VHH binders against RNA polymerase II C-terminal domain phosphatase-like 3 (CPL3). Designs and how they scored, part 3

Target 1, 181 residues: RNA polymerase II C-terminal domain phosphatase-like 3 (CPL3), of Arabidopsis thaliana (Mouse-ear cress) (q8ll04r923to1103)
Amino acid sequence: FASQKLSLVLDIDHTLLNSAKFNEVESRHEEILRKKEEQDREKPYRHLFRFLHMGMWTKLRPGIWNFLEKASKLYELHLYTMGNKLYATEMAKLLDPKGVLFNGRVISKGDDGDPLDGDERVPKSKDLEGVMGMESSVVIIDDSVRVWPQHKMNLIAVERYLYFPCSRRQFGLLGPSLLEL

## First folded at step 22 (VHH; from N5 with Y58W)

Design P1
Fold by ESMFold2, look of step 22:
Structure P1 (fold): chain B 181 residues (1-181), chain A 120 residues (1-120)
Amino acid sequence: as target 1 above (181 residues)
Amino acid sequence: EVQLVESGGGLVQPGGSLTLSCAASGFTFSDYWLAWYRQAPGKKRELVAGIYSGGSTWYDDSVKGRFTISRDNAKNSVYLQMNSLRAEDTAVYYCARTETSYGEGYTDVWGQGTLVTVSS
């Protein structure tokens, strides 16, 4: 028998996690991060990672593991990022180490630059046109409304997750980051 | 000026081998991820292989076991060794750089490409 299942499209950065390049982290903050990472390794579900092979720190949003477990039972899960495929692949592995949540349903837009393009490196928006499996109703969770000029009625906007000081700086925000609290 | 310059493309027989090279300049090479993309006539550009700043690699399923990406940080170069070439590998191959300075990896620099043709 035919069946139809709702789709949940999840943004990655500032929605499910926050990442920072090693050289964007001040030495004093790196010391704090290394201690927190050691403590985090002792927990049943990890939320803070130091990825030497990528040269990046990644902090998962609190509650993400429970959220993904629950959401996977109700929706067909998709990841959609403005990052490139190398980044998206690593983040998908992090979020789904067994490969059972997303099953290859990962869209990365950061590879779409025109090699002859002089001024534009990536598409400015996200769109679900041409994505296989989006024929049913869809729910979108993303921290940025502006990247979805289409599908706004399906969008649940969430507060940006800004753990690292450099990420707050990127968005021009004052005051301490979550790391500093 | 940041530049990526590919070389090594050409005509090769099915089952043959080629090595593509990409010389980088204008940036601290060891801080960046490098990749090879390809674009066949009439198709979208696709990621073929990548190598992270720490040396770990990624390969598209269509090239696993046949292609090997490597980097030489002393020479500011990334390479793609292509073995057991097939007609489906015919494409323009592009060297590309991934920037991660704002917490998300995106491709920000492209070479001009080098043509690989696999035919009898």
Scores: ipSAE 0.732, ipTM 0.906, lowest interface PAE 0.9, mean pLDDT 87
Fold by OpenDDE, fold request of step 24:
Structure P1 (fold): chain B 181 residues (1-181), chain A 120 residues (1-120)
Amino acid sequence: as target 1 above (181 residues)
Amino acid sequence: EVQLVESGGGLVQPGGSLTLSCAASGFTFSDYWLAWYRQAPGKKRELVAGIYSGGSTWYDDSVKGRFTISRDNAKNSVYLQMNSLRAEDTAVYYCARTETSYGEGYTDVWGQGTLVTVSS
């Protein structure tokens, strides 16, 4: 019998990374971000990105590269996002620039809605549809527990990663953001 | 009011070409990603092509080399040039907007769709 790796499902947003639309970033923070991004470009492992083609800033969670490297040896890695396929595609490229970690194992839910149903940004529940194997062999890492009503036993809840001020505001959090520290 | 309106659908023979247009109104067009989706009878809706705000594009493997998505920000329009059409391309084609607020990319606005029928 060939040994089969367990599956690791990784939520993207506020778990592995935090993004902000350009117009959601204040001018004063934009300047700071540009300087930080410039410095980041000189590092062997980058964590801060200014994506002109998407119109977004993206910050990767500290330690993400080491985590993904180690996890890939033990698990079959999957990405999961409630965003659409366009978004998921770009985030997958970011997290796996060599295309060796996920190999197309990216789940996006933002395209499944009926165009007549209205706002697709309404929070929906997540499931393991599209993940191969038995559910008992799946581990999920996500910042949100409530979105996994049928898979709570598979879930490892992690602290939400919020780097940008607008993201903190989104969750009603007070105080300075990680960007400001 | 935010609105997307598709046009250009119709009947075409296999191997033929067709250009779809989508006119946007009610929002700052240049700030958004746009995409074309299609839904064939009895099938789920699928993403066909996308164009980001910066102009880079994405295509489903089934249409690569045949379809081209483009945008004209001055006209608040997105287009889908479809060449070498096949019977399996028959579907209602929808234009859609991607919102990137709150750190995620979501499809939040849809057109009413335009029917493309490829048949001999």
Scores: ipSAE 0.908, ipTM 0.965, lowest interface PAE 0.4, mean pLDDT 94
Fold by OpenDDE, look of step 22:
Structure P1 (fold): chain B 181 residues (1-181), chain A 120 residues (1-120)
Amino acid sequence: as target 1 above (181 residues)
Amino acid sequence: EVQLVESGGGLVQPGGSLTLSCAASGFTFSDYWLAWYRQAPGKKRELVAGIYSGGSTWYDDSVKGRFTISRDNAKNSVYLQMNSLRAEDTAVYYCARTETSYGEGYTDVWGQGTLVTVSS
């Protein structure tokens, strides 16, 4: 019998990375970000991206590359997002530039909705539909526990990664952002 | 009020062409990603093509080389040029907006849909 790796399901936003729409970034921070991004381009592993095609800044969580490399040796990696396929596609490319980590194992929930569900974001739940294997062999890493009502035992809750000021405001947090530090 | 309104659907023969249009209103069009979805009877809705705010595009493999998504920010419109249409392209086509606020891209606005029927 062939040995099968455990499955590791990874959330994207506020877990592996933090993104901000261009218009969500204040003018005073834009120049700082541009300089940082320029410096980051000189590094072998980039963590800060200015995506003109998507209209957003994206900051990867520190240590993400080492984490993904090590995790890939132990787990079959799955990317999971409540976003739509357009978002998931680009984030997957970012997190797996060589296409070897996830190999198409990307789950996006944003396309499954009913067009009549409304024009506002509603709380949604995640599940392991589409993830192969026994549930007991699945580990989930996510910043949000509430979205996994049926899989709490599989969940490793991690601290939210909030780099941008707008993301801190989103969660009602005071004080300076990581960008500002 | 934020709104997307599709037009251009109809009956077309296999091998024919059709152009769908989606008119947007009530928001800063240039800041958003747009997409075309389709739903055939008894099937799940599927993403057909997308266009990001910067103009780059995404296509489902089933439509690559046949469909072209484009946008005109001055007209607040997104288009889907469909060539070499097949029977399996028959579906209700929906225009949709992707909201990227708070980092995560999610679909928050849908049009009413326009029916495309490919039949001899």
Scores: ipSAE 0.852, ipTM 0.933, lowest interface PAE 0.5, mean pLDDT 93
Fold by ESMFold2, fold request of step 24:
Structure P1 (fold): chain B 181 residues (1-181), chain A 120 residues (1-120)
Amino acid sequence: as target 1 above (181 residues)
Amino acid sequence: EVQLVESGGGLVQPGGSLTLSCAASGFTFSDYWLAWYRQAPGKKRELVAGIYSGGSTWYDDSVKGRFTISRDNAKNSVYLQMNSLRAEDTAVYYCARTETSYGEGYTDVWGQGTLVTVSS
C-alpha cells in the first residue's frame, strides 16, 4: 500500500536543548561545567558540549537521543529555531551527526530580526508560512504555547528546559538551575 | 554605540573581483559571530557567508568557492573576498553581528550596506 508520514516540527531552544554564551557563565559554574563535560565525553551518547568555535555551552535534554531515534521512524522530522542560519546549522549538526534524521529540513527565522521586537522584549510569534509541505498534517513540539497562535491544534507543549543559571534568570525564575542541582 | 561600517563596494565587470571590509566598534569583537548578507532589489536579505567567534566559516551554495569570509580580531574587522563575480551577485551587501546571549544565535546588528554592481 502507499503511505505518507506526518511531519514533526521540533523547536530547538528550551525544547530539545539549552545553550549559554561563555560570558554568561560565572567562573564557579564554568569549573563545574568543565568537570561535567569531561565526564560526559566518556559516555557513548553525549549531552553536554563546550563549543569553542561558537563560544557557547550546550546541554541536551535527557532522553533526546532515544526520542529522536524513535520519532524518526514515525515522522518526517523538521527542526525549527528563531535563531539565524549560522546557529541552526550548528545545532542541526549537533542533533544529527550522521545526517540521517533531518536531511536539510531545518527552519531558521533569526536572519532578519526586528530590533524593535528584540529591544521591546515582545515575543515573536512562530509560524510555518512559506514552508513547503506544512499543511494540516503536522505536529509541533515546543515549550511555549502562546508563540504558535495559528497552530494551537497541532501543538504538543513540553516543560521548558532550563539547565543554565543564566537561562533561569532570563525567564525571571527563582531558585537553582538544573546545573546547580 | 555598537556599529558596523562597510566599505569596498562598487561597479565591477563580470569575472572581476572585489573585497568588502567591515569595521566594528562598541563591543568585544572576538566574542561574536559575524556575517555578510546581501539584498537584491525586490528580494529578501539572504545570508551569504558567516564566520563564528572561533573562526569556522559558513557559505551559501551560490557563492561557495568564489567568496571567502575572514576576520581580523586585532583590527575588529571582517572581510568578504569576492572572486569570479556574476551579474546575480549584484546587491547591497550588509555586515551583520550575531548575538548569542540567552542561548540562541540571532542577527541583532546591521551595517548600513555597501552596493556591489556587477555589469558589463
Scores: ipSAE 0.741, ipTM 0.912, lowest interface PAE 0.9, mean pLDDT 86
Fold by ESMFold2, fold request of step 24:
Structure P1 (fold): chain B 181 residues (1-181), chain A 120 residues (1-120)
Amino acid sequence: as target 1 above (181 residues)
Amino acid sequence: EVQLVESGGGLVQPGGSLTLSCAASGFTFSDYWLAWYRQAPGKKRELVAGIYSGGSTWYDDSVKGRFTISRDNAKNSVYLQMNSLRAEDTAVYYCARTETSYGEGYTDVWGQGTLVTVSS
């Protein structure tokens, strides 16, 4: 029997978690978040974090810890974010506190802006060519189809995880966020 | 209106020291992460050091122990103290801002760069 694992490439934002900058959170919602975070500390695995050093709230998608544990047994796990290296480093630490899931398999594209191309300061898409070498043996989970102009046959598009009100506003969605429910 | 202006680049011998400064304007400086990147001729731009809004720092392994990033929120400035400089440190150094609105941290503002040349 074969012992080789397939690769699983995971988007971070709106796929595994949702983050909000402190100044994007209204005072009334911060009060709710502070209480929820205190309660969350009592759980075996945390899902809500207030990161003072980053100036951000981060909420993990429900079921993420069980998912990562099980997926790591079946797949070689990779993180792939449109965030920059500073952001990717912190989120990888959050998602892999023991350092045994990803082993440095973290790709960040948010540093790739060209200063001379003002409209292209932020990377436009994700690409696996040259990074992994076996695109046909990979599964990709991402909330956004548009960021994968290549590899669509390997992509499982998932519902965007929108916990914070500002995140729903970003995508032009009506109605309450998950925090507000 | 948003602006990052680097200064302090120049010619220095191997083993020497240099301090880069970056003056920021047009935004609430304390809300943002700041970083220094560098780009050597023919190479891709790489992250050298970063400092989060809360003051914690990150360094590339190639500069750990030799470079120190710091920020002064009262002066809207970020600094890179570079010690024990080597020829491989020769590059244009860019000050950069990380935007974290809307749930991701990505680099959205760059300075014009300041050249550091390490040569004997």
Scores: ipSAE 0.753, ipTM 0.910, lowest interface PAE 0.9, mean pLDDT 87
Fold by OpenDDE, fold request of step 24:
Structure P1 (fold): chain B 181 residues (1-181), chain A 120 residues (1-120)
Amino acid sequence: as target 1 above (181 residues)
Amino acid sequence: EVQLVESGGGLVQPGGSLTLSCAASGFTFSDYWLAWYRQAPGKKRELVAGIYSGGSTWYDDSVKGRFTISRDNAKNSVYLQMNSLRAEDTAVYYCARTETSYGEGYTDVWGQGTLVTVSS
């Protein structure tokens, strides 16, 4: 029974995918990305995207397509991002090109702030507002545990997915990025 | 200093039209997404329309077919053409910038807003 499916809340950023603004990518890496992206376009399932309209590179986590397919059979899938609706919309389209996985179940928090409240880049806690059903029926997959202070029991923490060098720097990580490997 | 300044708000009758403008300064305008939000009295702020750096647009269902967002990078400006205005469109309209650094798109700059009142 579909109505009996548990809800699976999937964080987008650094969980299902990693993105980088064009200007965050060094020229040397840009060339590599271009080549990789060209190769990726030849694959039945793509994982690397150069979004000109967004000005961003996006890399999907390996195995994401298989994961989503399998998960969709067992769970009602939800996307979650601290980004704004514009971002969430595009990422949802990317992750669900046929529009069958999430059916509008996309939570974005980036638009909820008061313009007077200051910098919206300040990390905020996540919650299950907007996710229908009992909390006990929700499973959360996220790379960040701290952002779920009230739903730790629902959370399956996963390794952060960082593909781009700039993303590694963001998290203070040294060494080569996945792009560079 | 990064700044967004809205203009063009005012009183209009139902069915009327209005064009909002937002002038940006202090940043490389062409690199950013822009959006119009609105906040009606007693309601939460909502995204009305967005325009990506590449020029693609997004619209809330409530304004599709009536509103048009556009940008002029040469003028560092974003616009919202509002046609067929309705009473429910009454709100303070805000221009906002979306930053796409750090692997996500997030709103980081807001204008002060401009009031649009649709009333007979």
Scores: ipSAE 0.911, ipTM 0.966, lowest interface PAE 0.4, mean pLDDT 94

## First folded at step 23 (VHH)

Design G1 (from P1 with S53Y G54S)
Fold by ESMFold2, fold request of step 24:
Formats: C-alpha cells, structure tokens, sequence
Structure G1 (fold): chain B 181 residues (1-181), chain A 120 residues (1-120)
C-alpha cells in the first residue's frame, strides 16, 4: 500500500498551458507569434506551438518540462480537463510526446450533452468519482477553486496562466498579456 | 441560429453499410472541429469520430477501420461512412461542433440525432 505513488491530478488550460484559436489572434500579434515560434523551434524544449490541424496557438507555462519530469518521479500523473476528448487527446500528446507520463490517465468532461450543461441552477464541476485512485492519496493542481467543491482540501490553487491577449480579456483583466510584454 | 441536422439513419443488417450526413448552418463551418457521437440505450454518449480544423481525423478504437469521417466545407457538411456494421453499433448518432475559443476545446452544439439500428 505505502509503496504506491500518490496521484497528482493536473488541470490543463490556464494551469499548464494557454491556447488561442487562430481567429482570436490579431494580425499584428500573429506576426510576433510566428517569429517567436521559429526561434522556439531551436530550443531544447519547446514552449510555443502553431497547430494548423487544430487551428490553434498553444503556449506552455515556463518550467513545465522540468516540472513534469520531476513530478512523474513522485506521483502518478493524471490530466483532467473540462474540454472535450478531441481537445484533451491533442493536449495530452503535446504534454507527453513519448507517452510515458500519463499512460491514458486523461479525463475529459466536455463531451457531455446533458441538458444541465447550460443550466444556470447547476454549476459545472470536476470530481474524482469513478477515478480509480484513492481520494485521500491525491493532490490536485488547478487555477480554479470553484470547480472542485468536493475536493477542496486536496487542491493547490495556482495563478492562471494567461499568455494571449484574448485570454486576458476573457477573464476581464486590464493591461497587457504576457505576449504583449 | 446555429444548427446541425443529421440524416441517413435507419435499419440495417449486420455487415451492412450506412452513410450519415450532417448539414450545418448559422456559423462559419470551416473554423470549427466536427464530430460524431453515439448513445446506445442505457449508456453514456461517447465520441465515435472527429475531424479537426484542417481535416485530420480521430476515431474511437471500436470503429477504427470501419468508419470514416469526412467534411465538405463548401457544403457545410460532415459525413460518417459506416461499414461492416455490428449490433453494438446500434445507437442514436449525434453530429457535434467543437468550439475552441477562450483557451479550450469543448462541444457546444449538438444535432437532434439520427437512429441507427443494426439487426437481423
């Protein structure tokens, strides 16, 4: 029992990375992004991607590769997203190109067509019901506290990672985004 | 108004084929990912196949090699060619749109569904 790793459940968006749809990026910023992406390709560990097949830009949070490497030695890693399976599959491939970190431990909740998804009376939330790990043996990292009403004592809340201007506007924040700095 | 309208469902024998169609309206079709989901009686809705922004595809293992998703941006349509049908493929099939704005990808629009019954 005690020899088994604890589970670490990682939110994706605004926790490990930030993404923007092509049409959310102003032409002026696209020019900057293309130049940065070309320079990023020369680095040992990439952090900026232009995904033509998805129609999206994705920026990884600084330090992510070192974090994942070290965390995988201490924890059994899980990804948990409110995105759908198509999105989650692509982001898991991005974060785990060798397939050695998550091994299929990817939870996506954005495929649910229940009438309650748009119901103002029932908030959307994450939970670990049906996940095979023990809840008392889990640590959760997420930028949003409100989505974990049943696991608040297991949660480490982090600052939202907002690289793209459209993401900053989504959360109503004034001033420049990290791309604009 | 954003709409997805499925057609092509019906009764078919095991080993048979069907083509499902989904006509889209009210949005810039080429900017979105499209997918087919299915829901069998008493089961949760599951993703069957998806097609991304520029045409790359994803398939559930249970249908790989038998089903083919395709899109025609000029006709605002997505299709599911289903071959070698099995009884376990019996379900209501739903066309769906994935929204990728605001830093994530999630399913935001569903069609009404079309019933596929595979029975001898």
Amino acid sequence: as target 1 above (181 residues)
Amino acid sequence: EVQLVESGGGLVQPGGSLTLSCAASGFTFSDYWLAWYRQAPGKKRELVAGIYYSGSTWYDDSVKGRFTISRDNAKNSVYLQMNSLRAEDTAVYYCARTETSYGEGYTDVWGQGTLVTVSS
Scores: ipSAE 0.727, ipTM 0.905, lowest interface PAE 1.0, mean pLDDT 86
Fold by OpenDDE, look of step 23:
Structure G1 (fold): chain B 181 residues (1-181), chain A 120 residues (1-120)
Amino acid sequence: as target 1 above (181 residues)
Amino acid sequence: EVQLVESGGGLVQPGGSLTLSCAASGFTFSDYWLAWYRQAPGKKRELVAGIYYSGSTWYDDSVKGRFTISRDNAKNSVYLQMNSLRAEDTAVYYCARTETSYGEGYTDVWGQGTLVTVSS
């Protein structure tokens, strides 16, 4: 009986990585980021990216590459984001450059909004629709518990990864950001 | 007021071509990604093509090689050139803006849509 691998559903933002739009980064921090990014480019495994085509900085959570490698041996990996497909596609490419980890198992909800529904155009909750297998065989890693109202038992809540100052401000957190440390 | 307005839809025969336009107003056009979506009757809305900040593009497999998305920042416009149109391309096509604030890309603005009918 080929034991069907458990599914691991991974949130992207504030879980695996943290991104900031270019205009959300202060000039003083931009200079620091540029220097850090230049240094990062020389490393075998990069964690800091300046995406000109996307107009944003992206910082991967420390240990992400090791985590994904180990997890892929034990789980069928899925990416899940509330962002749209355009965003999800680029993040998937970043996290899986060779396409072997996720193999197209990327769920994006940001396109599901009804243009007629006004402010509720973006879904407020996640579900396991599109994830193959029994719900009992799914493990979810996400920084946000509230977005999984129907799958709390599957959820491993993790600490938010907030690298950029603007992300800390978004969540009302005081003190220096990881960028500033 | 932030607004997207599509135009160019219509009736076209199979194998024909059509160019859709979307005019944007009320925001800094160059700071956003744009995309075309479509929704056929009884079907879910789907992303057709997208264009990122610098002009990099994305296409759904169903339209690759046939459709081309482009943008003109000077005119605050995004376009969808559709060639070799098929009956299955029949849908209401929507222009949409992607907001990337706080590091996640969300579709936050939609146009009213323009109907494309491909029929013999």
Scores: ipSAE 0.879, ipTM 0.947, lowest interface PAE 0.5, mean pLDDT 94
Fold by ESMFold2, last read:
Structure G1 (fold): chain B 181 residues (1-181), chain A 120 residues (1-120)
Amino acid sequence: as target 1 above (181 residues)
Amino acid sequence: EVQLVESGGGLVQPGGSLTLSCAASGFTFSDYWLAWYRQAPGKKRELVAGIYYSGSTWYDDSVKGRFTISRDNAKNSVYLQMNSLRAEDTAVYYCARTETSYGEGYTDVWGQGTLVTVSS
């Protein structure tokens, strides 16, 4: 029974966290973010990061640390992003600073554009073929149903996490972002 | 037009060195992460080295200590210094740009590639 630990496949962006490029953040919001980040550094579990080397702000979804701790006891955890390996590497370090949750189980699809066929874009969909084995033993958590043309019976769709104003504008949403509240 | 143009590929003996250059145009170069990928015959394209927004770097284990990526924002250029070359480094090398807008980092622009052949 211990050998039958289920796999949990976690999307990153808008599921576990929300990020914004430095130049996508207005100066008035930047000031608010810097104050919040400084206060957040004093807490045992951080949720707001300014990553100078990446040129990005990242905000973790509330409850993520407790979720990951508890989920790791029940599931074999995997990260699956449409981002490239450079991005996936940094987000895995952020979500797993001790290196004990994912143990290299990080899938990135944002490197797979094929310049030979003239398509400069990354693949538009996710799949588990050849990666996870039996799909009936997998649970998927993702904010986007459309990226999973297969595996819909294994998918738990969650509300898109939109902390930054630029993220709301990207999806055409009116009203304040969580940062603005 | 957004472009990445590689140069510097060629034939090199094992143990030799080669410098690849990638000239960028049509975008604000300093705002992006840059990378080198390679594709050997019969293999999938793989990330070789990357350089982030403020200059920190990433390397595949197979090239650590032998390859060095660098960027010159004033020249809109990224470089790959390849030392101690081996036969298994033979591949087409691609310069690539990582877009980080929209809250996720993905590769959105590729060069046409430059061939590196390592053989006696």
Scores: ipSAE 0.692, ipTM 0.893, lowest interface PAE 1.2, mean pLDDT 87
Fold by ESMFold2, fold request of step 24:
Structure G1 (fold): chain B 181 residues (1-181), chain A 120 residues (1-120)
Amino acid sequence: as target 1 above (181 residues)
Amino acid sequence: EVQLVESGGGLVQPGGSLTLSCAASGFTFSDYWLAWYRQAPGKKRELVAGIYYSGSTWYDDSVKGRFTISRDNAKNSVYLQMNSLRAEDTAVYYCARTETSYGEGYTDVWGQGTLVTVSS
């Protein structure tokens, strides 16, 4: 055990937040979302965003701002997403508006092309190989165990955060989403 | 049915300009983010420029001020204007689509690429 901060590797989607593309949101739900977003704007720590430039709604997991602040005191924070760099850049700005949490420690795999290069013989996965300083001092938080074929002893699996109805349908779940409750 | 077809690559002198085009078909073009990537010999494919849903843009530092990405939703096309070209810009350039359904933004469609060679 070293006497320095451990690294904390955080998945983004369904772990810290849930997003929905504009055309995945029914008109009745968009009406509700717009009212909730207006109310949320009045709060110092916002959790619901309508990003016109991205064409997406994003809802942050409750408690995330306090979690990130406290975790940053104990861990060196990293973001790791299967999304591409365009997506990762925007989500990092959202989660770290002051630029003091991650300091460029953002890994995106969605631009690699390797696992989908003409054939789908090799599924995409997350791996810390070649990431300096992580081989012996890492904790991973992710909603998906299957994307980590390595590092299972360091993985804390969390319940998937599913705010939007379309996200519940994506995972084949019945019943109302958190937006609908 | 979903296709991205690049064109406009070729041989160009250092300091010259070139415009790449990417024609899209088989999907609702205005619903997606578009991007240009490049892959130089022996190097990993890298993001060069991106254009989001409503037209805001992103550029790699190595091309900022020299390259401009744009989209024309009426023509289902995305463009890369490349100015002040250098030997280091020699690469195969790929048009790419970012899918954002189900909340995550990932690259799901690639073009076949168009070669740009910057040489005297």
Scores: ipSAE 0.706, ipTM 0.896, lowest interface PAE 1.1, mean pLDDT 86
Fold by OpenDDE, last read:
Structure G1 (fold): chain B 181 residues (1-181), chain A 120 residues (1-120)
Amino acid sequence: as target 1 above (181 residues)
Amino acid sequence: EVQLVESGGGLVQPGGSLTLSCAASGFTFSDYWLAWYRQAPGKKRELVAGIYYSGSTWYDDSVKGRFTISRDNAKNSVYLQMNSLRAEDTAVYYCARTETSYGEGYTDVWGQGTLVTVSS
């Protein structure tokens, strides 16, 4: 019974996948990525994508397909992103190519800004607005704890998935990226 | 300064057509996605149409087949051709930029909006 399942809210960015804008990728890494992506296309389950329409590389976390399959049997799955609806739509399609996992249960926050502000930033906090059911029945998987100030008890914090060098730099991390390994 | 400026709004009869324009300045236009949003009185703002980096488009179901979003990178402009307009299309229409830096796509710049009124 779908109504009896607990809800699993899955953060997208740096949790299920890591993306990088094309211009954020160095030329030397671009060549490596192109070769890896070509190899990835031959695999039964792909994890590396070059989205020309989006102008971004996207790398899925290892084990993501198995995880989503198993989780979908136990939970009502929800996607969550601080990105906008355009972004969320594309990522949802990527993570659910058959359209059977999320069934429109995609929360995007990147459109909620005030048009009058002109220069808006992504919201700093997340909430369960849009998730149906009792909060006590919700499990959240996210790489960021601080963004869930009111739902810490629901949160399973996971290690950030950072594949691209620019993402590591974003978080002030030194050393080689997963791309470079 | 980064800015988006909408134009082309006005009064139109049901079944009529209108073309909205949005002029961008202060940034590399070709590096961004663009979108049109609308907000009707008493309703939440909603995404109407989007155009991605390479020209791929997205439309809300309510406007599919009637509205067309396009961009001209040479003119730093995005357009919304609206055909077969309905009363329910009445809203303030906003142009918006999607930033794709830091591994996410989020709206970070909005225009001031242009009013479209569909009425007989």
Scores: ipSAE 0.904, ipTM 0.965, lowest interface PAE 0.4, mean pLDDT 94
Fold by OpenDDE, last read:
Structure G1 (fold): chain B 181 residues (1-181), chain A 120 residues (1-120)
Amino acid sequence: as target 1 above (181 residues)
Amino acid sequence: EVQLVESGGGLVQPGGSLTLSCAASGFTFSDYWLAWYRQAPGKKRELVAGIYYSGSTWYDDSVKGRFTISRDNAKNSVYLQMNSLRAEDTAVYYCARTETSYGEGYTDVWGQGTLVTVSS
């Protein structure tokens, strides 16, 4: 009997990648990003993207491609985001361009939003709804522990990946961003 | 005040067509993604179609080939053309705005909804 793979739930934002809205990036940084992105397009494995249709810059965490490749051999991979399905769909395409890693196993919390309370108005917690299998067979990788109140035992906390200056400001961090280094 | 207002809902027979409209006000329309959601009786709300800045679109599999989302930035409006309507398309349809602040795309503004009933 083939052993059933454990499930690996991967947070997207500040875990696998960091994104910034175009208007959240200063003009001086925009120029740097454009140059870096142009150079990145020539690399076999890209990590920096300028998405015109989304109006966002996206930077993938270093080592992400190797990680996903290795993890996919051991785990059934799931993506998780507090964003909506439109956002999740594009990020899934980015992280799985061949469609072989996640196979539609993408959880987006924005799909369940309250019409009266936007996603920005209500603090939301994460759960394993939509993840198949026993909870005991799930491993979670996320930069945030507090958002998993019912699944802390399943969680491997990782350091936040913050590439853009605006993301550092969001978390009250001082000093230069990775973009500026 | 930021607002989305849906219109165009109503009763239609199976196989019929409807066009929903959503008028936006109180914000720079062109700076946002738009989407149509629907909620059938006793069911969870689901994303039906979305449109990004450039006009790129997304559709749920259940409506592909039948529904078309479009936007007119000059009119601050988003539309949903619904063809070949089925009974299972019966729902309240909501227009929604997607904000991309803080590096995430999230829905932050909803319309009040418009009822679409597909019945013989």
Scores: ipSAE 0.898, ipTM 0.961, lowest interface PAE 0.5, mean pLDDT 94

